# VHH binders against Rho GTPase-activating protein gacA (gacA): the designs that were tried, part 11

Target 1, 338 residues: Rho GTPase-activating protein gacA (gacA), of Dictyostelium discoideum (Social amoeba) (q54y72)
Amino acid sequence: MGSSSSKSSSSVTVASSIDYKAKPTIDELGTSNYSGGLEVSKNLLDFNLGEKPCPLKSVVQDQFTISNSSKTKLKFHFEPLQPKEFQLSFSPTSGSLDKGKSKTIKVKLMVNQKINTNHKVVLRVEGGASHFLTVKIRCETGVFGVDPNTLEHVEDEGFRVPYILALMKRSLIDNGGLQQEGIFRLAGEQTEIKRLKEAMNRNDFTSSTDINTVASLIKIWYRELPTPILNSIPTEKIFYSTDIDECVQSAKNLPEPQKSLLDWLMHLLLMVSSFSDVNKMTAQNLAIVVAPNLYDVSSSNPMEGLVLSQKCVQFLHNVLSHKVAVHKRESVAYEVLS
Short names: E, the ipSAE of ESMFold2; O, the ipSAE of OpenDDE; V2, 0.75 times the mean of E and O plus 0.25 times the DockQ between their complexes.

## First folded at step 1 (VHH)

Design z4 (framework vhh_7z1x_3)
Fold by ESMFold2-Fast, scan of step 1:
Structure z4 (fold): chain B 338 residues (1-338), chain A 125 residues (1-125)
Amino acid sequence: as target 1 above (338 residues)
Amino acid sequence: QVQLVETGGGLVQPGGSLRLSCTASGFTFSNYWMNWVRQAPGKGLEWLSGISSEGSSTSYADSVKGRFTISRDNAKNTLYLQMNSLQPDDTAVYFCARGLEDYYGSDWYEAFDIWGQGTQVTVSS
């Protein structure tokens, strides 16, 4: 009982993903290749022009050049591919290239099912070494690490936000998260975080009783944004805005979508802090555990990173403390008037 | 010309051992990370192991850790893969591959730019 047979020939279909352990992937890198006298102009085919997701059921195109720098005629062919999620074709699929000649290879991709992958293609050279080409395919298959404007939005208590945020908040509240001691401070188990994150990316999430894992995933969602929220504020304003009013004004001046995302998050943290007598998470405690997920210091030196981290905590604490004070004043005024 | 040539493949019974060699020519072998990758019939490419330019650092895929050992001899421009406790699922074409020349002092983001022709390993009774 063999598996699926090849559609075009008895040749084995080559599926090409490289599994790495303890190493970053090479799939993002484009290089000029030379092997057995055949040269390729690039080894990375990126079908995501300007960070746009690959469209479904539509043909996108790229091209590269092969050149024969050897002293003999070379024969080449691409190994047959029959993936289920997409159709990939090379034109020509095979051929001969005379000494000193070049040929343009046209590449066509049609994605049939949402997928994010770095697919490896083998270019075989008769009498030479093989070339491996990386085909980078990015569809809107997940909810983490993507442009939030590409996600479906819902209305949640006066905020229009990506639906996954509203689902995670509902899951957290419905399972008693606001009363959970150490909420947002206590981490979920790493294996469960990974499992549930993958379920969310597959649109296979409704709710979870694992409060700490859901709270961790809200923080991870903000951390993995292409532009972290506080990176949208000039660094000098983060460093020198020590006054609460200055911090609040900087938050109000954020561009979209960062402004709406921060406003929604601050409202959630306000709700959490309103139960601080039970959950022990004050505005200060929440600022300490949440702020590190709102700023990326990876491009800064280590000493600068420590100072920036402290300033981001102070900034978030000032914004949240202002919101807590305003809410308490409004609650007292409402009770007196009602 | 720049070349990588693999040898040492063949037919072996389950539980057996093979040693693969990869001979480099046309470039300064001692300046590059080297890697072993395999391609099983009807399956995708799988990275197996990598070794630093001086041989001081090695990495392995979980599927081969404890069974396979990567090594190199810079004086002979040769990369090795010692394969022990071979299983039928180890049946594949095995390739050696070169990392980028400008790898030193950068982040560990490396690209395979030169590949060998491969050597066939068949594990069968």
Scores: ipSAE 0.000, ipTM 0.195, lowest interface PAE 17.9, mean pLDDT 76

Design z5 (framework vhh_7z1x_3)
Fold by ESMFold2-Fast, scan of step 1:
Structure z5 (fold): chain B 338 residues (1-338), chain A 125 residues (1-125)
Amino acid sequence: as target 1 above (338 residues)
Amino acid sequence: QVQLVETGGGLVQPGGSLRLSCTASGFTFSSYEMNWVRQAPGKGLEWLSGISSSGSTISYADSVKGRFTISRDNAKNTLYLQMNSLQPDDTAVYFCAKSYGDYEELLYWSDFDYWGQGTQVTVSS
C-alpha cells in the first residue's frame, strides 16, 4: 500500500536523494572462502507500494523466498524485535532448509499507531551469514515528504503551489509573522511542531498563532521533499557559484516542480527581508537559516557536507539578494495584507 | 553521499574503557539527532543512547546508564561514545545512526534513516 509520505513508484527515505549503503558486519562463519548459503529473494519489504497508506489495526501481507544454496542443511530464525507502534510476524519464524530447497516466508504487519519508519530485521542463520532486512512502513497520509505533484495546488500571488504552502504563508502573515524578530531563525517547540505537522497531514490546519512553529514547518516541508530543491542543480554550479547572475540563471533552469517551489519561497523570503528593520532577518540571515533545508548530498556526489552547506547558503543568498535589488530598482512597494 | 564511519572499537579487558567516534559527511550534521545502537552476537539490535542536534537533550538505555556517555562536536561532524566499566556482555558491533529529523524527543531505534557500517567491540580477559 502507498502512503502520503512515500513515493508511489519507488521506495524512498525522508532524505530521498541520499543513497543508503550501511551494512552491519557480523561474521558468524568466520570464513572468507564461504561458498553458498541462505539466499533471500529481496531485502526490502515495502508495505506502501502505490498510493495507499498502511491501514491502522488491520493486517497487511507481503512475502519473500529463502533458498539454501549451500551443501549442508541450514537453520534460520528471525530476531524477535517488536516495537510498540506495530506488530510484525514472519511465518515460519524459524526452521531448517535442506540443501537446494526453498521456502516462502509470509510477512504480516499490523500497525497499532501511526508511524513512518524503515525498520531493520535480522534473519539469523546457523552455518551461514546473517541477513539484514528493511521493512518500510508508511501509515500517515499527508502533505510532508510526498511528491508535490500529488497535492492540490492553489494560486497564491501569481504562483501555483501546493495548498499547504499558501495556508502556512497566510497563517504567518495574518498572525504578524513578517514583523516577528528572528522569524525563520527561532525554532518552534518540538512537541508543537509535531502536533501541527500531524494536523497538516490530516488536512486539519487553517491557521496558528504560533509563528515560530509555522515558520519551522515551512522549512521542514522543503527539507522533507522527495527531491530537495537544490539537488536538481549540478553540484559544480552550486560549488563554484560566486557570481550572482550565474546563480540566478541556475535557479531559472530548475525543472518543475522545483522551479515553482523555489520561486514561491524566494518571494516569501523577499517579503520577510522587506521588514528586516523590525524582524532583524536580512537576506543573509534568511539564507543561513533556510538553505540547509534545500539540499541533501546525492549518492553520485561524494562531497563534504559542511562545504556543500556553506556553498548552498552562498547560492541562496545570491539569488535572494538579486531579488531584493530588482525589487528596490523597480520602486515597487511590497503590499502585505494586515 | 551520506557516510557514517565508526572507529575506536577493539579488544579490551573487563572494567576497561573505550571511546568510539562516528564521523559524518554528506549532510548538515548539526541539524540532526544522532544515536548509538549495538548488536551483540546472537542477539537483536539494542538502542543505547541518543543526543539532540544541539547536544542539550541526551537519553540512555538502562543497560548502559551511568557507564556510557554520548557527546557530539558539531564543528567536527563527529559523534562520540565514551564507554567505561565495560563488561563481557557489552561485546557487540556498535553502530551510529542518524534520525529522520531534529526532534527534541529522542526517536525509537527503528526510526533512523542512515546507519554506519559498525565497529566491533570485544570485552574479554
Scores: ipSAE 0.000, ipTM 0.147, lowest interface PAE 19.1, mean pLDDT 75

Design z6 (framework vhh_7z1x_3)
Fold by ESMFold2-Fast, scan of step 1:
Structure z6 (fold): chain B 338 residues (1-338), chain A 125 residues (1-125)
Amino acid sequence: as target 1 above (338 residues)
Amino acid sequence: QVQLVETGGGLVQPGGSLRLSCTASGFTFSSYSMNWVRQAPGKGLEWLSGISGSGDSTSYADSVKGRFTISRDNAKNTLYLQMNSLQPDDTAVYFCATPGYEDSSWYLDEYFQHWGQGTQVTVSS
């Protein structure tokens, strides 16, 4: 009941744009004994979470007013709701209204998973006709397969990136991922990948000790981008870049958001390669396992697709090798990254 | 559903020869390019050779040109690698691999979507 037992984060508030004086339902108006009872300021509570990244696991709030237009004192209560996809609460959940008085009802919504629904809420009036409210919830966006510009961004070691990337990196590092043999090469179990991916899409991820699943999800996140990072580079520049400096220049010429996403990823892979004595993942090995997630080889000729795949691996290896060389020349101790 | 099974590895003396085979099932073999990739102890993956679905086009890494020959028998769903003039540096696990079509339920995280389990080749006296 109320806010005492539920998460009450209000970092994002979504409110209905509908503001009108509600009237009794058609069913109630069809009764010969109905007499003007309860009025509400809104019949529709519209939580349109689909117009921006869905604030899953965050409390959003709206409010409306109930008024007693009858000749007697009215008692009211909201019928209990037990949907699994969301939590909805009213404050107060019940009470009484004296003749001619009004009361503000605060509504709190927390969406646990993607949902698109028009949910009916019944406001019961003791000795009077019930009132029906529509709660419209639209929350279909996740963090995978979406335009990265629509996602919440954070600062991570000098990079401004989608929050989910920073969370996955932090989880990886905090659970010893940099020292894990075969990191980024060894895949997580498919059922666990699906489970964590769904949790991430529901904003229900903080950390996981399953290093290989988190590493796989970082690669999947890049693979599922609407425009793969390297597809933003002309194919001829990938094919005919002859040295590291040409590849680095092509990477620097990437449009946003691809440039920042590639730069952040290269920094993460630099950290991984700095522990290659332990994890066995050299810059070459990382290029082989990561590059396939950064481009879409749509060739109808499999042999052409193979050549393009190899050139993308070479391109990524050249960019990463340059970053390794620059980091060494700047005399930054790798222990600072651990 | 795609399965690739490598055979033919073993111990061989320097200068010797081996023939590797890869038996494929679960897909239309003749419609897909096939590849050989190896991993030496403590080293990264190295692509060696590729062959088109028809068998009409082949390509080789510089390290194996003139020594290795890739071929296929589409009637038997089998890929081959004939390895001649073997050197100690050829010691590795050898994999056959194909890009295949991507099934969103399978994330193989390599530039080939489907890999065999590999067969060990050791070149030593």
Scores: ipSAE 0.000, ipTM 0.228, lowest interface PAE 15.4, mean pLDDT 75

Design z7 (framework vhh_7z1x_3; at its last look DockQ between E and O 0.12; V2 from the best seeds 0.00; counts 0 for: pae E 8.1 > 2, placed apart)
Fold by ESMFold2-Fast, scan of step 1:
Structure z7 (fold): chain B 338 residues (1-338), chain A 124 residues (1-124)
Amino acid sequence: as target 1 above (338 residues)
Amino acid sequence: QVQLVETGGGLVQPGGSLRLSCTASGFTFDDYGMNWVRQAPGKGLEWLSGISWSGGSTSYADSVKGRFTISRDNAKNTLYLQMNSLQPDDTAVYFCARAPYDYEFGSGYYFDLWGQGTQVTVSS
């Protein structure tokens, strides 16, 4: 993976304009369209004042004033284009303003699905020029601990995954991670993990030579998902799935985005295990160090999930072992046919 | 050959004290978080206490907090559980258990290596 300032022939450029830390463009501030008639007190409605994400399924409010500086009565209305991700209302939605009068417009926003967008609203004026308002909505400020469906996705060798995963994998491989003894077993230093995690949340990461820190961050990314991957599988299927075929079928039946996230991770771990003679990380070793990041007991009694946690390691080992066996069989079949 | 061996169990009167030891061999002990877990007769497993690889962080179940103290001596490859103010309900087989390598302390309760257990009986 690469950035717009430093890319390889296989890199994908990420749109930095979505980054909350980036300076807003003139277009994001809204275009002022003054007619000598109706004036607005502001043309940017920023529901992320104080740089906090918009809450889900809760009403947030803002307001602005419209004024009639013309010599005649003006009529106005807001043009409604309502996307499925949020509901936006203006009160009053329409009306008339006598010469020299002003009205306060109350704006209510309820976000139903996490989204980052600069939504354009048109205020139409009869006998005057229209005004263009920008409604800025940000429901998240980083890449860790967020709904993966809200993240920018890229194509990574047959998988469509959040950009940050492909970037961390590329960093790991390009810096010799597949050949490093104890990869995913050895931890990064805690201060460096925190530093790189914060950089990733600010879209200020392209690569790191600190292999163990990047490997730790891949595990942390999965651990901090709002719903850990294996928590999406019914506990009965994890407890009673004893053979490889049952575990593989359960993995195939995962809903999106969990299925694609698990498939991508299993492919990465397959690559790691293919160098186990050098890196000493077998499918069993990888299951032991990775599975704890894919499951959360979320219990007031720490013992309630002990058996389930053990079964999650077994489950991951079975799925990974199947992928290793399939890869070996496909390699043998290709050589026989060649 | 990797193993954990618990010692120090026995019969003790209510209000008494015992110190359990767990000796590790066949692996680099100070690379791993360690835990104590017990199983009372006819009951399931109960996690009691955990300690990070360095000994810098510890955690306890509410049932033993203030009465039990977990510690480790990395130079001796040994884990300890000091048990004070023992109650009849503390009667159980006590196991030491190893967290998986690179497992972040406090992030969950999964163990990849267990000792054989040592019996603790609290009775008059």
Scores: ipSAE 0.012, ipTM 0.418, lowest interface PAE 8.3, mean pLDDT 78
Fold by ESMFold2, look of step 2:
Structure z7 (fold): chain B 338 residues (1-338), chain A 124 residues (1-124)
Amino acid sequence: as target 1 above (338 residues)
Amino acid sequence: QVQLVETGGGLVQPGGSLRLSCTASGFTFDDYGMNWVRQAPGKGLEWLSGISWSGGSTSYADSVKGRFTISRDNAKNTLYLQMNSLQPDDTAVYFCARAPYDYEFGSGYYFDLWGQGTQVTVSS
């Protein structure tokens, strides 16, 4: 009877209690077999249509269809939480669907200030699994939320990456980021994140002493990619890959630029983890806080999203752990030969 | 220090009640949707409930609907989970989790900040 958890002397409070290596529970909890039977015709609402920035202070519209494929009437509603940066509405906001019926949902968006984000909206289904819709908003030109192939690239420690990433890494390291307790786990203040992001998009950034804001912006840069890095890997390879060599091979098989972007990030996290005795960020802790930025779940229920997040953490931890092991072996070989 | 701290766990008899608290520090609490998630020993995560930044909207997993109530007090930077009619299969570590700012909905599966968890054990 009973179990225990331990927090003994931890400076990174989130990661140590969650067993991210545990078997995913989606099937064991019954939610995968109980998806609710509500289908959506699309779960991505791309208001710039991938072609031009979303207009500010103007209403843009989209629509999609929901369908009831279950054997019972379903009730639905959209969670009404909205950020201050934009207003988003659904018509109808709620209702019910008899078996075999469909309904068109009209969506209106007005963006009040420049933002590039992939915002998640929850469609709640009573008697079934919820759906998550991704609202892709691209109102800024610049370095965030754009195709990385359109950005200026530089050589950074053997990796070809967008210049903005090299600048953010340089700023982080030059201001003592590798020794910062809780780096990548601790968040910057939202107003400072917005301020620096705008500066970066205007090509008006060289450095900042605000370590946690810069670390946050590195994660945001990856999260806002038009195609998140890990979405180029089949979900089943992320979802069921427990073998380190298989995870490493999947990462190596990524197309460019995703492969170089991932390798660059893994090298940065390797450097951070090498100072874990000071900064308290182990490979596992880093995987926990970074992995959610590398995969766009776009899933129909919150439990599926949690399971995928857990597996993305495991995947990234495996890749990072391999990098740590290789680095230590190469470091020992250098010392022996010198 | 940006953190979430859960309290209020413990041993409870079947049919009993318990209220969990999650205290937020180091960030503007009422800018974020908040969630409760649990993990039974050796099992994966189970999302239980979410609440919007203002507290105006809530949502629940079917497994806890009608028994659990999520609430928040933004003046105290505290999230609550009232758990009634507890059963042995509610035994787990319970976590509070913050939805990312850019999602700002009351029930998100992308959590950028987690508490360390509090143990709840339901046993005769």
Scores: ipSAE 0.014, ipTM 0.466, lowest interface PAE 8.1, mean pLDDT 78
Fold by OpenDDE, look of step 2:
Structure z7 (fold): chain B 338 residues (1-338), chain A 124 residues (1-124)
Amino acid sequence: as target 1 above (338 residues)
Amino acid sequence: QVQLVETGGGLVQPGGSLRLSCTASGFTFDDYGMNWVRQAPGKGLEWLSGISWSGGSTSYADSVKGRFTISRDNAKNTLYLQMNSLQPDDTAVYFCARAPYDYEFGSGYYFDLWGQGTQVTVSS
C-alpha cells in the first residue's frame, strides 16, 4: 500500500512586484529645494488655440512668466530645438534673473507641416534644476489628437470606443499581435507610423501587417488625446494609491469617455497578457510600456515628473493585475462547471 | 528614423565581462536620459541603470551596482553598459530605453522609445 505523497507543486507565482516603496513622497518632493529657485507660471504651451487647429506656415504666439524665488541671481537657457516639422523660438532664449524678479518669456511657433504632437522643451538653470515645458501642436484634422467624442464610435466587445481603436485592435489581432514577442514594447517604424497615421486621419486605413507600428499607433492615439485619460484621476489618488482596490475604484470612477477608453485598453492588454508565455509581455511589462501614454505629468520638475510617471505605472499595473486575476478566476470556474 | 539599436550581446562565462552599446538615431540624443533594462527568461522587465542627458548623473539598481557601469558618448549618439563579474542570473535580453525626462535620482520606468534588445547569455 504505497502512500503516493502528492507533492503539491505550490506554483510560487513569483509576482515580480516592483517595489515602489522606496520613492519619495509628494511632501518630500515639494520641500526639495531642487526647483533651483526658478518658478514657471505654466508648463503647457498651447498658443491659445484651444480646439482650433494650428495654422500652417503662420506664426502663433504664447507667453509665460519665470520667477526667481531663490536667494541668488539665476541664469537660464532654453535648449536648442531642431525639429523638422516646426520652428519654435523663445525670447529671450537665455538670460539672468535677479532675486525676487520675474521675466516674461515670449514663445513663437511656426508649423511647417501638419503634425499632432506634444513636444518637450527643456529650460536649463545654471546650478539648478531643469524645467520641462510641453508644446502642444494640433494641426491635423482626423482621428488623432482630437476630442474622442467627436469621432465615430462603435461597439467593440462590449465597449463603446472610437472606430479607429477598434480597427487598430482588429488589425493587431488578425496579424498575430497577441503572440508577438515584445508587443507594445517594440517601436514601430517611424515612416510607417507617419504613413498609417495619415491614412487613418483620412479614413483610409483598413489593416496593416506591421503589428509593432499598429501597437505604437494605439499608444500614440492615447498619448495625443487633448487630455490624457488618467489625468481625469486626481494626482493624489494616483500618487497614494498603493492598494489594488483603491486603484480599481479610481478607474471605475472615471468619467466618460475616459472610462470606456481605459476599459477597452485594459481589455486589450488583458488579452495580450494572456499570451505572456509567448509574447513575454506580462501585466507588469505592459503597464511599464503603456502607462506613460495615458498620463501627462504636469510638473515642470523632472524629479517630480519621474516619480509621478512611476506611480502611474503602478496604478495601471494594479488595475490590470486585478483584471487578470478576475479573468483567471472566471476561467477556472467555467472549467469546474464544465 | 527614430530608433535605438543595441549591440555587443553574446555568450560569456561566469565572471566574464561584456560591453553593450546602444546607438541612437533620428532624434537629438543629448536631449534625453537613457536607460538599460533587461528581461530574463520568465521574468519581468528589470531596470538596471540610468544616465542623464549630459552623463553627469548615473543611477543603478542594487542588483548590478558595483558591477555594471553606464556611460554615454553624445558625439557618437551611443549609450554603453560595461558589465563586469557577470553571473548566470544576468542572462537576459538587454534593452536600451529613452526617458522623456532627464534621469535624475531613482529607478526610471518612464520610457518612450525602446531598442530591439540584445541577448546576453552567461553560461559556463
Scores: ipSAE 0.025, ipTM 0.454, lowest interface PAE 4.6, mean pLDDT 82
ESMFold2 (binder alone), look of step 2: mean pLDDT 88; pTM 0.907

Design z8 (framework vhh_7z1x_3)
Fold by ESMFold2-Fast, scan of step 1:
Structure z8 (fold): chain B 338 residues (1-338), chain A 126 residues (1-126)
Amino acid sequence: as target 1 above (338 residues)
Amino acid sequence: QVQLVETGGGLVQPGGSLRLSCTASGFTFSDYAMNWVRQAPGKGLEWLSGISYSGSDTSYADSVKGRFTISRDNAKNTLYLQMNSLQPDDTAVYFCAKLSDEYYSWGDTPYYFDYWGQGTQVTVSS
């Protein structure tokens, strides 16, 4: 048994923690951007994203090197202030660096809410001036790379989906996309894809006569989801289901919003395949070009990754082929009754 | 526009040889790994071969190992598949495919075939 703690120490500790996180940052804004003998390999962290938005609720990583160019050992630490909109971590968060030595700092960022900011991080050096790092956080208020639950939804032929999907589908249909040879296989021009994607992110899109660009953007929209659709299905059911019924049941068991997003997409692909005599895009061909946009997996073996990719194509083909068969039965029943 | 155009298919007798070519445009060909994939009538896709961006590393499916050779000419933006000792079971439409690494993933190895060629028909028959 030793000294007892004050009954009010937790209240004092909470107040001190809040003040500590706010006040040091304010004081540091007036100081030099150089800390006494500490060099950094870069002062801007963009998580290797360049112009790409930071995906919501996903971890992105960056790194940089600190070097001690002084004649003495230096101690450093990063200020741990983090706003609610994102989480930012440095590893190591503090340490000592001997003269002439370097250390790699690994940085992780997870954005929880839409935010665009250049966040200043303070690297403090014991007895020296602080160094300021700029963390570039760009999570655009657009429609690509965002949680679909944050988007406005509309009713489209019995499906409740983000409005941008309904607009892109309408653009394809209104401009003769269902009869376009190679639809979803032929790519749009990269500059036009970028231009229309930016317009969609600014809510400045209604239609385009560039069928291949719009089809490419539908695939990109699914590819850039924070959680790819098929990643919500157990891996064994994607890669080891050999039965069409097993694949169909796995698709039906998807949680929302993934279930509605997949169902809407399958219905669009069903419409496209119904014109395969003209557009040359069978259920098989559509599975080949669309499936790669519905999953995201990693492996140290490139050949294993290619085989897993092929199994995902087979899964999507099974689901789509089932829908084609159901549609043919419905069409035959209608014609017999008509 | 990103385009992949396959040529070199045709009719060949068993034991014969064919060389397929795929010409790429609209992207920096030398930055991407390339692949050959085929589809036989009434069957699914079969991955055949892959080649790294520099051409230093190649991989083959067991069904074609020792008979097919993948290569590339980055100066010409062209991918090749040299096919020797052809068998009737090699009858298929052959596609060249680009793996996508333009989008952030959980790792550094992408699994997206974001662009495919039109395909070229290879028929092995006497």
Scores: ipSAE 0.000, ipTM 0.213, lowest interface PAE 17.9, mean pLDDT 76

Design z9 (framework vhh_7z1x_3)
Fold by ESMFold2-Fast, scan of step 1:
Parts: structure tokens; sequence; C-alpha cells
Structure z9 (fold): chain B 338 residues (1-338), chain A 125 residues (1-125)
């Protein structure tokens, strides 16, 4: 009979539905106002630190400290919020703070619908001035560094992938990218990469004649995924899978969306390698330049990171070589042009 | 050059049937979800039906469910709409449109990037 507490399912948010034109009447407001007695360590809760958009349907956390610099005990509470686009909770939602004491407030945010907003939250102090916090949420800031499930998907040559990948591939093929010597090896200019990346994030991209910049951006798109593709494969399978069959099986066992993203990329690299006589990019060369974008080796052990890096190149080469062998007798160019 | 061409429209009596065809060229038809959309005189665009690249997923608007059937022949790069039990309210210009999938398991999307010229269907005695 101990159930029904809000301890493990408090999805109720702290909402500011205050009419600031008519200041809220707090009947606890005495003749002596305690204004300025409660201090907060920050007034802006920015869930987009590091310039990444806030992910959808995932809990993100921040925290700040409240301190009582007054001579008396203060009581505080956050006003309830009921926005439809997101859920926001503060822990603790209310309490008392003794003279000279501090308390950490944990903040959890889950965004249900894409939104860009600066939302005001009210922290009320009994007998004191209300404190206003700004919660900054940006979800509609681009196509790079986001959960791929939040992007519009398209069917591209039998693969269901984010539309930006299909657009970059079409741009690459339409501008002669498959015949470009050193494609995926030669980088675009840094300034142009940044300019075009920003255009893609604003949905201003349709095509570009700058082949190396578009190829670089395909690699950057995979590199900036919240979870790199190969990090979704157990490290032991990357480290000890030395033959092609083991690597292919590990790739086939990937969960979605990683499996579809890897399959689409392998098909693109297969097309590129089919023109290796002209572009000089063999399966081996493509594995070397692409694999570093598919895993994060930021490990607390640098020696393990170096070995893992080499194993990821070998893994990608094995998967791509299998695909090349299966399709060696078929005209990949015919599939692209048909 | 990417193109969609609709054929098969015409005048038909109430209760009649009509089959529309849409032929695609200049892109890999078998890789795209396809849709039928109509526009009645003085009205906005109304989505009618969508079909996935492999015909594994099909959806219909409530206004045509049970009367219209969408299908495709990827070998012929052709999309079809079989229209049965036609009503005067079905009078419209019918368009085929290439669509993108919006999210997992959604067939219909509003981001149609290629449209046909349309074919006129008139249901009248």
Amino acid sequence: as target 1 above (338 residues)
Amino acid sequence: QVQLVETGGGLVQPGGSLRLSCTASGFTFSSYAMNWVRQAPGKGLEWLSGISWNSGSISYADSVKGRFTISRDNAKNTLYLQMNSLQPDDTAVYFCARGYSSGRYYLFDTAFDIWGQGTQVTVSS
C-alpha cells in the first residue's frame, strides 16, 4: 500500500502561466519585502550548450544553485508549467533554505515537438521578490548533430534515410562526383564547408558544384551523429572480427537507424569504388578516409584508442570489400542512371 | 529531366469507374513513395492516397477509403489509381506527386517535390 507517490513518475512540469500585466498577489507578502535575499547561480538554462540542437523525446539535464544570503529562513517554490511542446521539472520543486545555506536544483527537460523558444520560469520566494529564469530550447537549428529520427526521411534507391543525405548524394552524382579524382580524400575549403553546412542547417541547400565540399559534408554528417555508427557495435566484435563474414554479420545486426544509415553509405561507397579506374578511390582507400568519421575513439586509454582506430578501418574495408565482391559483375553506373 | 505524366481522366457518370495512370521518367521510380492528390474547382489540394516504394505500406484519405485503390508497377515506372463508385464530389484535377517519408512508418508527407501536370476527372450525368 506504499504506491501512488509522484517519486518515480512526476511528469508534471513547473509552469509559468502568470499574467505579468496583473502582478500575482501573494498573500504571504508582508509589509517588509525580502527582495534580494535569494541568489541563483545562473538565470539562463541553456540546453543547447555546445551549439547542438536539443534532442527530441530524450531527457536532458542541467543544474543550478540557490543560496540564502538573507538573515532569515526563506521558503521557495517553482510555479507549475503545462507547455504542450515540452516537459520541464525542477527537483526539489519547493522547499526551505536556512540562513547562509545553499541547495542544488536539478532541472530535467524532455522536448516532445520541435520548438525554438526562450521560456520564462518563475521561482517564488515567500515574502520576497520573484526570480525569473529563462529556459532556452532550440530544436529547429539544423540537420547536423541531431537524432536522425527527428529528420524527414526519403526513399533513396531502396534505402529510407534522412532527406539531407539523399540531397547531398544527388548533388555529388549530378556534378560528376563519381569521376572526381580523390573524392572523399580531398577536403573542401574550410570556409566553404562552414558556409554550405550553415545553408543545409537552414534548409537552403539543393545542389552544389563544389564536389569536395559536398563529399566532406557527407563525412561530417556521420561524424557529428549523437552516437557514431560503429560505436553501436560491441568493441569486442570490432577488435576480434578479422574475417569478412564476421564483419558483415556484425553490420547486419545493427539496430535501426544505424543499420539503414550504414547500408546507404556502403551503397554510395560501392558506386564510388566502381569508378576507381578514374577517381583512384578503391575500397581500401575509401575505408581509410571514411572510417574515422564512423566512430569516436575518445577513450581514457590512448593506447587502446590507437588500436581500435586501426580495427575500425579494417572492419569498414571488410564490409565494403564484401559488397564490392557481391556486385563486381553488375554495372553500378546502370543503377544510378536507370 | 525529372517528370511525371498523368493520363486516364475524362467524363464519367455517377457510380462509374475510372483508372488513372502516372508515368515517371528521369529518376529511379522504385526508390520513392508516390501519392495521389486532387483539387476540386475553387477548393485547395486534398491528399487521397500514398504507397511506399515496395507497395508494403498503403494509406487512404477517409473520403476515398473503400472506393479507390492505389497500386504501382516499378518495372514500368507507373503509378495507378483505380476509382470505383464515383460521385459528383469526386470532380477534380488529379495529380500524382513524388513524396518523401516523414518519420518512421509514415507514408504520407506534404513535402512533394515533383508533381505531374494533372488530369481532369468530371463526374456528371
Scores: ipSAE 0.000, ipTM 0.094, lowest interface PAE 21.9, mean pLDDT 76

